VHH binders against Bifunctional adenosine 5'-phosphosulfate phosphorylase/adenylylsulfatase HINT4 (HINT4). Designs and how they scored, part 23

Target 1, 146 residues: Bifunctional adenosine 5'-phosphosulfate phosphorylase/adenylylsulfatase HINT4 (HINT4), of Arabidopsis thaliana (Mouse-ear cress) (q84vv6)
Amino acid sequence: MAGVNQACIFCEIVRNPTTTRLLHTDEKVIAFQDIKPAAQRHYLVIPKEHIPTVNDLQRRDEDYSLVRHMLSVGQQLLQKDAPQSIHRFGFHQPPFNSVDHLHLHCFALPYVPRWKAIKYKSLGPLGGFIEAETLLEKIRPLLSKV
Below, E stands for the ipSAE of ESMFold2; O stands for the ipSAE of OpenDDE; V2 stands for 0.75 times the mean of E and O plus 0.25 times the DockQ between their complexes.

## First folded at step 16 (VHH; framework vhh_sonelokimab_d1)

Design D2 (from Y5 with P108A; at its last look DockQ between E and O 0.93; V2 from the best seeds 0.86)
Fold by ESMFold2, look of step 16:
Structure D2 (fold): chain B 146 residues (1-146), chain A 124 residues (1-124)
Amino acid sequence: as target 1 above (146 residues)
Amino acid sequence: DVQLVESGGGLVQPGGSLRLSCAASGFTFSKYVMGWFRQAPGKEREFIGAISRQGGRTYYAVSEKGRFTISRDNSKNTLYLQMNSLRPEDTAVYYCAADEGYDWGLWAYEYDYWGQGTLVTVSS
C-alpha cells in the first residue's frame, strides 16, 4: 500500500486533481498547464497510469493507442485555445525529463523567451526531445495483415 | 519562511575534495527539484546541475567533467554537492536553489528559492 506512486508528483495530480486545474480528463489521460510555461501556451498531457518514460513504451496496440490519444487531446486543446499559433508536440527522452511520469509537451509557439527552444531540440538518434509523430512511428505495432 | 543554507565551503588545495551541504526548511523539500549554481568573480551565475525530486535522476551542465556529484537526502531535507579533483578555476561562491517546475531548470531565473552561498577557494 505504501508505494512509489505516492512519490510521483504527476501521480499525485491524477489522484488529487483539485490541486491542479485540469484542461481535460478522461478514462486514460489528463491534461493541464505546465506550472512554468516555456511558450505562449504549454500544456502537458499525461496518462493516469504511471509510465516512467518514452523508453518504457513498446510496439504494442495499448502503447500506440495511448500515445495517439495523448496527441489527439493535445491537438484538440491547442486548436481550441490557440488556433492561429504554430503547434509542436513531443516528449523529453531520458535524461532530459525531470519527472519520471510520461508527459506529452504541447506547445503553442513561439517559446518565451526564445532561447527556451534549446530545451526542446531533437537530436535525432542521439536523443533529446522526440516529436510525438516520430515516437508514434517508433512504437507502431508490427501487425500481421494476412 | 523558506530557507536554504549552504555550508562546507572553505580553502582547499588543488586536487582536493570538498562536500557542500544545503539545508532546507520552510517548504516540502521532496516536492522540489534542487540545483547547484556557482558564481566566480566577475562572471555570471553558472548552472552546475540538478537532481530530481526523489533523487533518482540527475542532470549536469555540459561544462561539468564528471568531477561533481549531486545527491539529496529527503529524510534530512538536505542537498549535497561532492566536488573532487578541485582546480583553481573552481573558485566561486556556490549556491543551492529550488525549482517547482516540471522541466530541468537550466538558468538561474527558473529557480524559485536561493541560498546565500558558500565560498569555495581553490588555491596553490
Scores: ipSAE 0.788, ipTM 0.877, lowest interface PAE 0.8, mean pLDDT 91
Fold by OpenDDE, look of step 16:
Parts: sequence; structure tokens; C-alpha cells
Structure D2 (fold): chain B 146 residues (1-146), chain A 124 residues (1-124)
Amino acid sequence: as target 1 above (146 residues)
Amino acid sequence: DVQLVESGGGLVQPGGSLRLSCAASGFTFSKYVMGWFRQAPGKEREFIGAISRQGGRTYYAVSEKGRFTISRDNSKNTLYLQMNSLRPEDTAVYYCAADEGYDWGLWAYEYDYWGQGTLVTVSS
């Protein structure tokens, strides 16, 4: 795929998919278990293209479609693996992301341990964790193409 | 064998500066988020801050933001902590730690490897 950063740990996973158990892979995204899960299920969905952060997304069809697809994949995975759990989907906003490769957090709650919830708190205008649906609203194209 | 070795600790006067180093070996340094912690006698080990794998992003505890700066040199497998405007309450053993996780490690239990620590004493 285009847009690869050789120094990015997530790009490395994309380049070497055999080193990580993938829960999903398609033309645009891959999904895998977080290496240190913060919930009974904690999956990450990432684009194969290197997009550093949510701040790099624009109000354009391709970005909107990508995030929507990421969310869809996450929803499907959690619906399959943890259908009786409360699901949460979102992104860290800078500076609260340690990996500068766009990644959707997919949680089947509760958090484990419970205090890990602090890491994924929405901080309103201060940023923090942004819900996937909120992000989609934010980057929705002004003129939709049908 | 994995090894983290802190250095640069010592006695400094209030208002002084000190730069700590952490030399890493035995693991792929660039694949880990690196963090600094400190522990004063009788107190819990507390998070100071962390730096992303390639050094492009840092995260600091609110209490330390502005006075402390974390940096790293992956070519040297070394982590740094620049401490300015030191205060007596900064007196502690300072530890470097490595975290393979994809989120910021905010708590000590999240980190995989630890150094032995280096003592920093701030006193007039």
C-alpha cells in the first residue's frame, strides 16, 4: 500500500502480517488484538496506509469512508466475539496517542483493570479520546457524493 | 539479557539542573515506548513522562510538565531526562522503564523492563 513509514510500528505490522495475529484484513485496513488489552476485548483497527493521527483526516469522501469502514470492521468483530458486552469505539487525539498511526480502539467493556478507563476519557474541548461517531461527524464531507 | 542502566544522578542545589541517561541493551530499543518514573522514600513510584518509539511524541505528568524534558537517541539506545528548576521535593530515585504497549503507560505495572534507578538529591 501507498504511504508507508519505515519507522512506524504499525506499518511494520502491515508489512509483516505474519508476526501478528490478524483478526481482519482487507484492502484498506487490518485489525488485531491490542498487545496489552484494556478490556475483555480490545482490538485495534488500523489503515494500511500510514495516517499519523485523527488530525490528519479531512472532510473528504476518502477519509470519511475509511473511518466508517474502520468502525464497521470493529463493530463486526466485537459483535462476533463479545455480543453481550457494551462496545465502545474511539480514537486518541494528540498528544494522547503514543503511536502516530491512526488506530481505532474497539472495546468490549468493562475495562480491566477498571482504572484503565482514565486512558480513554473524553476531555471535551481539551481533546482526549474521541468517539468514532463523533469523529465521523467531524470529518463528514460538506458535499456528499452519491 | 535485557538491561536498563540509569546514570547522571547526584546532589544538586535547588534551582539547579540535571540530565539523566538510561542506557538500554538486550532488546530492540526502538520498538518500545520509554518512560521515566521516580520514587521518594516512603512514597509510591510515580510516573514522570514517556516518549514514543521514534521520539516524535512525549507525554508528561501534569506536575512535571515544563520542567522536565524526555528525549531519546535510538542510534545509541539511550533515553534522557532533562530536569530543570529542581526542587527539594524532586529528591527521589529515578527509574527508566520500557513499555511495548501501544498506549501511553501511565502506571508502573504497565512497563516491561526497569532499570536499577539513580538517586537524585536536591538540597541546599
Scores: ipSAE 0.890, ipTM 0.939, lowest interface PAE 0.5, mean pLDDT 95
ESMFold2 (binder alone), look of step 16: mean pLDDT 83; pTM 0.860

Design D3 (from Y5 with D112E; at its last look DockQ between E and O 0.92; V2 from the best seeds 0.84)
Fold by ESMFold2, look of step 16:
Structure D3 (fold): chain B 146 residues (1-146), chain A 124 residues (1-124)
Amino acid sequence: as target 1 above (146 residues)
Amino acid sequence: DVQLVESGGGLVQPGGSLRLSCAASGFTFSKYVMGWFRQAPGKEREFIGAISRQGGRTYYAVSEKGRFTISRDNSKNTLYLQMNSLRPEDTAVYYCAADEGYDWGLWPYEYEYWGQGTLVTVSS
């Protein structure tokens, strides 16, 4: 489920960040600007560990704390860089992700151009884009320690 | 220099099938999402679908209703479009395109490299 994928372009960024300007790095995640921003600001927060999609996350302390940390990093970055914009945080669910490496989309709205919003529409039970807080509730462990 | 060259277009009867190819050169093919578009006379280029860098994931326009299948062979630097149950409304010039973005590109402006197009005519 986890590790490093040599063919993954996001794993490549983790391994060789010199060509990608990082907005954040710590032991578990990195953050950088999307190469084709869809909003006034559009950052990606990704785990260093290769986790393919939201579907590979379980109700485990490790997965919950990872996504919570990713969200916290995204929130801090946008609060610093775009404090007066409306912020939105979420994930594509398969098949709507084109990269199989878990990545949190962090938007300072509006979308540019505004019709890009259709790419990030939440479809409820049909899938689509899932808000970060909704994902956290879905993977919250049944017996939480913290 | 970057080149994308479509082939396999031609005249086909309604209900028939056709397989298009797109040969890529001058860039690292496996680093790009690849897409297919088409343009009928007097219309805007229309998204058909796209395929992930390693070929494991596809995304199709809703209008295609399972008639078209996109595949790629990274060892041959080639993208494919299998078209089945063709209708006269599918008559168009078909284009392949390459996208370095991290989201599915749904519009032509999101693609960096384009082929010249191959004409598909569906008629009796």
Scores: ipSAE 0.754, ipTM 0.862, lowest interface PAE 1.0, mean pLDDT 91
Fold by OpenDDE, look of step 16:
Structure D3 (fold): chain B 146 residues (1-146), chain A 124 residues (1-124)
Amino acid sequence: as target 1 above (146 residues)
Amino acid sequence: DVQLVESGGGLVQPGGSLRLSCAASGFTFSKYVMGWFRQAPGKEREFIGAISRQGGRTYYAVSEKGRFTISRDNSKNTLYLQMNSLRPEDTAVYYCAADEGYDWGLWPYEYEYWGQGTLVTVSS
């Protein structure tokens, strides 16, 4: 496991996977249910590597691939568990994240309660919640190795 | 037993400063986001701000940003609220609260544990 922060609660989950019911685990990411789900399904996908925020991602292949993989995992989980729901995927941008470990929110809508939607609003230039696809475009490498 | 105990409240003049403390016990303090709320008589409890588990990040209500500063000392299981440039409208009972969630708790419903509150009165 590359890049661990001993003080990070998500790193702790990565280090001690038995303490949290994991919905998915592979070499790069784990997924688990949010401790306070804001929708009928609310999963978090996190990298095993400690990456604090979306602002720490760069326009490089490894970061792009990582986020793409995170999204893929989230999509697969929600497709399996809530195929008839509208799915939403995104990230909090600082300062709207309380945990400084990159985590993809995966929602099977609707929000429950409905007011939870306020916490995940995109604020445009002011930041807020960024859609996963938007983030991927933002960090897309300028030059492709392929 | 879980306990949050606020202290430091009192009477201050407008423009004055006050520092509140919240002593936590009975739970793993460092695993919780900590928040400050206040409630004036006849009004709803309102969010002031919150601080991340390790204190590296804070989030404030727009109305309080710049005047209030939240900090924490996990080695002492203590949460702090530094209030500057106090105004009469800041008069309220101030509460500390704990949130185990992974997002900012913006509403009282999101916090599991609460203190008894400490009264702050701003008056000339």
Scores: ipSAE 0.883, ipTM 0.934, lowest interface PAE 0.5, mean pLDDT 94
ESMFold2 (binder alone), look of step 16: mean pLDDT 88; pTM 0.901

Design D4 (from C1 with E100Q; at its last look DockQ between E and O 0.90; V2 from the best seeds 0.85)
Fold by ESMFold2, look of step 16:
Structure D4 (fold): chain B 146 residues (1-146), chain A 124 residues (1-124)
Amino acid sequence: as target 1 above (146 residues)
Amino acid sequence: DVQLVESGGGLVQPGGSLRLSCAASGFTFKKYVMGWFRQAPGKEREFIGAISRTGGRTYYAVSEKGRFTISRDNSKNTLYLQMNSLRPEDTAVYYCAADQGYDWGLWPYEYDYWGQGTLVTVSS
């Protein structure tokens, strides 16, 4: 299952998993350590499918279940590896992402150094970093009857 | 063999413009986020902004006032900084830098490769 964007560095990791130590792999997602961790633990969970940003997610079952699965994987990894730390899960919203391939940041806090927290501030309606649970609320499918 | 070479610095009058270039060699340019920093005499290097690997996203320091524009040409392995409406306080050595990270690098320690710098002097 090759990525859909040849210019994307995360699609490259999906296509060639032997070049990056993976913490998790399944049919929908992979997880690996951030190359420059911002916290005691800093993992990324990404879909194998190339989805550029949170703005490309819609209120549909596939998108909701994908983000739920990404969060579940991140939670399981951090509960195993850092059960005594405070955990935080979220996404950069554009333009605060530097890679256009949807990726869930999974932190075992504190940030290292602690001023890295500036990068992951939620700005509420102004944007910034969005908590995974908040994103899930935003994309939860509507019950439609026809 | 990694090299980043800035050019285009010099003396300019207040209100003037300069375009800085940063020529890259010895690494796969398009796989790196590129950033610009500057260092005024007696001060630490400060972040100006960065541009994504594809050039499709830019991120500027909050102090940026819309006077500076970062661009890149991956076919020429070159990073650019367009500076307009220059002021004496813009006088500094300007550095380009390359970062393999997956988040915007905001501080110098987050960048892997550095240029030697080019001096920009804004004065009459």
Scores: ipSAE 0.760, ipTM 0.867, lowest interface PAE 0.8, mean pLDDT 91
Fold by OpenDDE, look of step 16:
Structure D4 (fold): chain B 146 residues (1-146), chain A 124 residues (1-124)
Amino acid sequence: as target 1 above (146 residues)
Amino acid sequence: DVQLVESGGGLVQPGGSLRLSCAASGFTFKKYVMGWFRQAPGKEREFIGAISRTGGRTYYAVSEKGRFTISRDNSKNTLYLQMNSLRPEDTAVYYCAADQGYDWGLWPYEYDYWGQGTLVTVSS
């Protein structure tokens, strides 16, 4: 496992996967239910590598691929578990994240309770919640190796 | 048993400073986001700010940003609230709270444990 922070609660989950029910695990990411779900389904997909925030991602192939993979995993999970729901995928941008370990929020809407929606609003230039697809466009490599 | 005990409250003059402490016990302190709330008489309990598990990140209500600073010492299981430039409208009972969630707790309902509160009175 590359890049571990001993003080990070998400790294702890990665190190001790038996302590949390994992919905998915592979070489790069794990997925689990949010401890306080804000929707009928609320999953988190995190990289095994400690990446603090979306601001630490660069316009390089590895970061783009990682986020794309995270999104793919989230989509697959929600498609399986809540296929009839509207799905939303995104990230908190600093300072709106309390855990400094990159984590994709995967929602099967609606929010429950409804007021939870406030926590995941996009604030435009002020930041807030960024849609996963928007982030992918933001970090898309300028030059493709392929 | 889970316990949060606030201290440091009291009477201060406008423009003064006060530092509140919250001593935690009975749970794994470092695994919780910690927050400060206050409640004035006849008003709803309102969010002041919160601090991440490691103390590396904080989030404040807009109204208190710049005057209040939250910090924590995980080795002492203690949460702090430094309040500067206090105003009469800051008069309230101040509460510390613990949240095991992975997002900022902005509302009281999101927090798992609460202290009994400490009174802060700002008056000339």
Scores: ipSAE 0.896, ipTM 0.939, lowest interface PAE 0.5, mean pLDDT 95
ESMFold2 (binder alone), look of step 16: mean pLDDT 86; pTM 0.880

Design D5 (from C1 with Y102F; at its last look DockQ between E and O 0.95; V2 from the best seeds 0.85)
Fold by ESMFold2, look of step 16:
Structure D5 (fold): chain B 146 residues (1-146), chain A 124 residues (1-124)
Amino acid sequence: as target 1 above (146 residues)
Amino acid sequence: DVQLVESGGGLVQPGGSLRLSCAASGFTFKKYVMGWFRQAPGKEREFIGAISRTGGRTYYAVSEKGRFTISRDNSKNTLYLQMNSLRPEDTAVYYCAADEGFDWGLWPYEYDYWGQGTLVTVSS
C-alpha cells in the first residue's frame, strides 16, 4: 500500500503551509526560505509529492518535467529577489541530504559565511552536490530534447 | 526548559567499547537532527556525526573509521553513540546537540541546543 510519509517534515509543510511562509505554491511544487540560510539568499523548492532523493528520479517525462519546473520556479524567485547576484541551483545526493524529501537548493551567492560552500561542493564520482542542469541531463528522456 | 543530558561516560581501556546516551526534554525531539561532538583538552569541539529526524540517515565525519554508530529512539527521546575499538586519542568530553536546520550541521555554531557533556577517558 502506497503510504503518506507522516514523519517527513517537508510533507508536513506541504500539508500545513501556515507554519511556513511560502514564496511560491502551485499544483506540483512549493518554495520557501531555508530555515538556516547558507547564502545571501537560500530558497528550497520541493515537490508536493514525497520523492525521497535524486536517486528516485528516472529518465521519464514526468520526472524530467518536474525537475525542470522546480528549477524554473527557483530561477524566477531569485531573478526577482536578487537579480544582480550569482545564482546556483542544485541538489544534495545521499548521504549529504539530511531530509529525505527531494529539494532544490537555490542560492544567491556568496555563501554566508563563505566556508559553508564546502557543504555544496560537487565531489565528482563520490557524489556530493549536483547542479540542477547536470541532474536534468542525467534524467533526460533519450527520445526527447525538450 | 530545553535539556539535553548525556550519560554513559567513564574510564575505558584501549580497545574497549562504550555506549553514550543523550536524554532530551523540553522540545519536540523528532523534529530535530541530532549530532554528537567531542572536545579533547586544548582542542576545538569537533563533529563526530549526525542522524536525521527519523533516524533513517546518518552522516559521519571523515575521521571516523567506522568505529562509531549513531542511533536514536524517538519514542524515548533518546540519542545514542556506540563507540568501539577506543583509543587514547578518543579521550574527550562528548556532547550531544540538536539542530532544526535542513542541512547537516557540521560546525558547533549551527546547533541550537547543547548538553553539558560526558567525559570519556581511554587509558590503561
Scores: ipSAE 0.755, ipTM 0.868, lowest interface PAE 1.0, mean pLDDT 91
Fold by OpenDDE, look of step 16:
Structure D5 (fold): chain B 146 residues (1-146), chain A 124 residues (1-124)
Amino acid sequence: as target 1 above (146 residues)
Amino acid sequence: DVQLVESGGGLVQPGGSLRLSCAASGFTFKKYVMGWFRQAPGKEREFIGAISRTGGRTYYAVSEKGRFTISRDNSKNTLYLQMNSLRPEDTAVYYCAADEGFDWGLWPYEYDYWGQGTLVTVSS
């Protein structure tokens, strides 16, 4: 596993997958239910590689592909488990993330309880919660490498 | 048994400083986000700030940012709150709390364990 932080709780989950019920695992990412779900479904998709935050992502093919894959996994999970709900996908931007391991929040709305919505608001130029698709546009490579 | 024990409270003059400690036991300290709250008489318990599991990241309420600093020593299972430039309105019982969640706990209901609190009185 490339890029492991021994002190990171999400890296620990990656290293010890039996301790957490995984909803998905592949070569690049794992997915699991948030320990304190904020919606009828609240899943986290994380890369196996330790990437601290969205700010550490670059406009390169590998990062773009990774986030795209994370989103795809989240979409598939929610489509399967909550197809009739409204889905939302996004990331906390620093300093609003408490775990410095990139993690995609996948919500099947509504928030439960409703006040949880406050934690996932986009604050515009102040940061806050960034939609996954917005992030993808932000890190889209300028030149595609063939 | 889970235990959080705050200490370091007391009487201080306005403009003074105080450092609170919270000693944790009975749970895996390093697996929890730790937070500080305070409650003044007749008021609701309010969030001061929290610190990530590794101590590498902190989040503060806007009102306390710059005056209060949260730190932790996982080797000692201890959480700290450094308070500077104290004001009379800072008078309250201060609580430490633990949250096993993966997001910042901003409200008391999000935290799993609580201390008994320590009184801080700021008065001339």
Scores: ipSAE 0.877, ipTM 0.927, lowest interface PAE 0.5, mean pLDDT 94
ESMFold2 (binder alone), look of step 16: mean pLDDT 83; pTM 0.856

Design D6 (from C1 with V62D; at its last look DockQ between E and O 0.81; V2 from the best seeds 0.83)
Fold by ESMFold2, look of step 16:
Structure D6 (fold): chain B 146 residues (1-146), chain A 124 residues (1-124)
Amino acid sequence: as target 1 above (146 residues)
Amino acid sequence: DVQLVESGGGLVQPGGSLRLSCAASGFTFKKYVMGWFRQAPGKEREFIGAISRTGGRTYYADSEKGRFTISRDNSKNTLYLQMNSLRPEDTAVYYCAADEGYDWGLWPYEYDYWGQGTLVTVSS
C-alpha cells in the first residue's frame, strides 16, 4: 500500500468521500470541486494512488497515461459544466503546492477575484504552475532503442 | 470555540532572535494549513509564510529573505515561527491564521481563523 498516505487529506477523500461530493470516480482517479474555488469553476482531478507531486512522474507509459486520463476527465467535466468559458488545466510545482498529493487544477475562467491569477502563473523553465499539456510533453515516453 | 493564541513576542535588539508560538484549540488543527502574517503600524497585513497540514511543506514570501522558519507540532496543536537576524523593520504585530483551502492562502481574506496577535519590537 505504498500508494496510500494516511496523513494525506486527499487520500482520506479517496478512501472515504463522506464530506466531499465527487464529480467523477473511476478505477484510477476522482474529481471534486476545490473547497475555495479560485475561478468561475475550479475542479481538482486526483489519482487514487498517492503520488506527491509532478516531480514524482517519469517518462513511463503508466505516468503518461495517468496524466492524460486526468486531463481528459477535467476537460469532459468543464465541457459539460462550463462549455462557454475558457478552460485552463495545470499543476502546481513544488513548493507552490500546499497538498502533497498530485492534483490537476481545472479552471473555467475568469479567476474570481481576477488577481488570484498570480497563484497559477507559469514561470516557464523557472517553475511555478505547469500547464497540463506541457507536463504531458515533458513526461512523454521516449522511443526505445532496439 | 475556535481559538488561536500567539505568544513569545517582545522587545529584542537588532540581530537578535525570537521564537513565536501559536496555540490552537476548538478545531482539528492537523486538517488546516497554518500561516503567519504581520502588520506594521500604518501598513496592510503582510503574508510571511505558511506550512502544510503535515508540516512537510512550507511556502515563504520573499520579504523575509530566509531569516524565518515555520514549523508545527500536530501532537501539541501548536504552530511556531523562528525569527533570526531581526531588524527594526521587522517591528510589527504578528498573527497566526488557519486555512482549510487546498492552495496556499497568500492574502488575509483567504484565512478562516485568526489569532489576536503578539507584538514584536526590534530596537536598541
Scores: ipSAE 0.795, ipTM 0.878, lowest interface PAE 0.8, mean pLDDT 91
Fold by OpenDDE, look of step 17:
Structure D6 (fold): chain B 146 residues (1-146), chain A 124 residues (1-124)
Amino acid sequence: as target 1 above (146 residues)
Amino acid sequence: DVQLVESGGGLVQPGGSLRLSCAASGFTFKKYVMGWFRQAPGKEREFIGAISRTGGRTYYADSEKGRFTISRDNSKNTLYLQMNSLRPEDTAVYYCAADEGYDWGLWPYEYDYWGQGTLVTVSS
């Protein structure tokens, strides 16, 4: 696999998909439940390619499409599994991520317990948790290659 | 059996330095985020900092930034806490802990395994 980090725990899941119950898999991404869910539903969507953080994403079609796809997958899963809940999608920005493999948090709110909300607080210009839609706007390509 | 064994504690003068070690066994060390906590007499156990699985990333409580450094050696299943410029208020039992989670563990509740602790006393 292109872009694999042997030491990365999420790459390991990609390499050994039978070790984790996958909620979704396709050519580009996999999705699975967070091992310590912070809500009634807490899923992670990750690219199969090792991308360390949101800061490694660029304003190019490939990265934009990837994140959009990740979001779409998360939305579909939560719509299926928790349609009556409020959904939230976002990413940790460094240094608030402990795993350096890009991963979209998908929440069916509310947080459980409530105090876990602190982990996913957006800090505006200071960073913190960035909403998926905000990230997409940030990495939107400036020019079309067409 | 899972074990975390802290060592390196002791008596140190204010302004001094100390390096704690935590030896892990009985679980796959490299699959866990490792953290350091401390508990002073009559106080709650407080988070010092944590280190990612690969050691590539660390997260510290604001109060300890700059003085404390966490590192790990996965080949030795060992976690370290380098403490510099120690103060009397740093006197506490220091604990290492392991977290299987994919986010930083900021509270004791989040950690799966704990050591017995090692006492650090900072006094003139």
Scores: ipSAE 0.900, ipTM 0.942, lowest interface PAE 0.5, mean pLDDT 95
ESMFold2 (binder alone), look of step 16: mean pLDDT 86; pTM 0.876
OpenDDE, look of step 16: ipSAE 0.895; ipTM 0.939
ESMFold2, look of step 17: ipSAE 0.765; ipTM 0.859
ESMFold2 (binder alone), look of step 17: mean pLDDT 86; pTM 0.876

## First folded at step 17 (VHH; framework vhh_sonelokimab_d1)

Design E1 (from D6 with P108E; at its last look DockQ between E and O 0.94; V2 from the best seeds 0.85)
Fold by ESMFold2, look of step 17:
Structure E1 (fold): chain B 146 residues (1-146), chain A 124 residues (1-124)
Amino acid sequence: as target 1 above (146 residues)
Amino acid sequence: DVQLVESGGGLVQPGGSLRLSCAASGFTFKKYVMGWFRQAPGKEREFIGAISRTGGRTYYADSEKGRFTISRDNSKNTLYLQMNSLRPEDTAVYYCAADEGYDWGLWEYEYDYWGQGTLVTVSS
């Protein structure tokens, strides 16, 4: 896992939390509102450590635990703030991420405007947006350590 | 105050190449995703592609077909579009635009600042 990146705008938010209203902070992650929300609620949960993309995650206990924690935080925030909405959680896969700092998109649907949904389509084997639960299955540690 | 100025347009023969520049001022260039759009006569403005804040990642519309390359130089506050293998259907006014968002902006309304455009004519 990578440390911090001086040019990364999300690392800057981690370093200077007073410049962005945080919805959550703990030892591993922070959460805040997307600057241009695509849905009635659109939160981002990011690790404090700089991890560029989902492609930098491996079948390791630490990576799996981190993503599960990110998802839990997003779920709790939306359950509190938008309990009546349908929720969706996922990640852009390269090249569909414009920021190279791992961030979980947390949506309270519908999208606004509705056609923004196309940005968050899963393209299956071709990539696109990957649901958080799908990513968790992809990186689940293997049972055998030998 | 905010200013985006495209340059490098002109008349080019089919098969030729052209490099467009977009000089930015009045805002913190490196904090913005930059994009290129074009508008042919009688057509809607269409997205060509965009480049991340650091320049390390690009995203292109399918219509690009590998002929165009977007780059940026944050030390010079300049965005570039390298266009190769030009065809008459590439004739259009080309616009640069800046987007503060954390997702790729794919549509005009997602971009915050716009240049005035530079005309590219591809004709023999």
Scores: ipSAE 0.742, ipTM 0.859, lowest interface PAE 0.9, mean pLDDT 91
Fold by OpenDDE, look of step 17:
Structure E1 (fold): chain B 146 residues (1-146), chain A 124 residues (1-124)
Amino acid sequence: as target 1 above (146 residues)
Amino acid sequence: DVQLVESGGGLVQPGGSLRLSCAASGFTFKKYVMGWFRQAPGKEREFIGAISRTGGRTYYADSEKGRFTISRDNSKNTLYLQMNSLRPEDTAVYYCAADEGYDWGLWEYEYDYWGQGTLVTVSS
């Protein structure tokens, strides 16, 4: 796969999908439960391609489509598994990510325990946790290739 | 058996420097975020900072930014803490810890494995 980082733990999951219980897999992304979930449902959706951070995404159709797809997968999973919960979707912005492989956090709220909410706080222009929809607006292509 | 063994602690003068090491064994070191904590006498254990699995990213508590540097050598299963411009208030037992999680571990209960600690005393 293009862009694979041999040292990346998420790339390893992509390469060895049997080592992790996958909730979803398709041509572009996989989804799995966070190893230390911060909510009743806490899933991660990651691209199979190694993209380090949200800062590496560009305003191009490919990146926009990828993030949209990631969000769609997350939404579907949480709708299935936790339809009665409030759902939240977002990304850590550097330096608040410890894994440099793009990963969408999907939460069925509330956070458990409650204080874990601190880890996923949006800091506005200072960065922090960015909502998926906000990121999509940020990377929306200026011109759509029709 | 999982082991984390800190070393390099000791007595140092104010303004001095010290480099701590943490030798890991019994687990896959490169699969863990590694962190440093310290506990001063009569105080709670506090987070110093952490380093990503590959060493490419670090996260520090605000109080220690600029003076402390965390690094790791995965080929040696070793974590390091470089401390500069040491102050008497830096006197504490310093602990290394391992976190299997995918986010930064900011609290001690997030970490899976702990060392026994090494004492650092900063005094004139």
Scores: ipSAE 0.897, ipTM 0.941, lowest interface PAE 0.5, mean pLDDT 95
ESMFold2 (binder alone), look of step 17: mean pLDDT 83; pTM 0.852

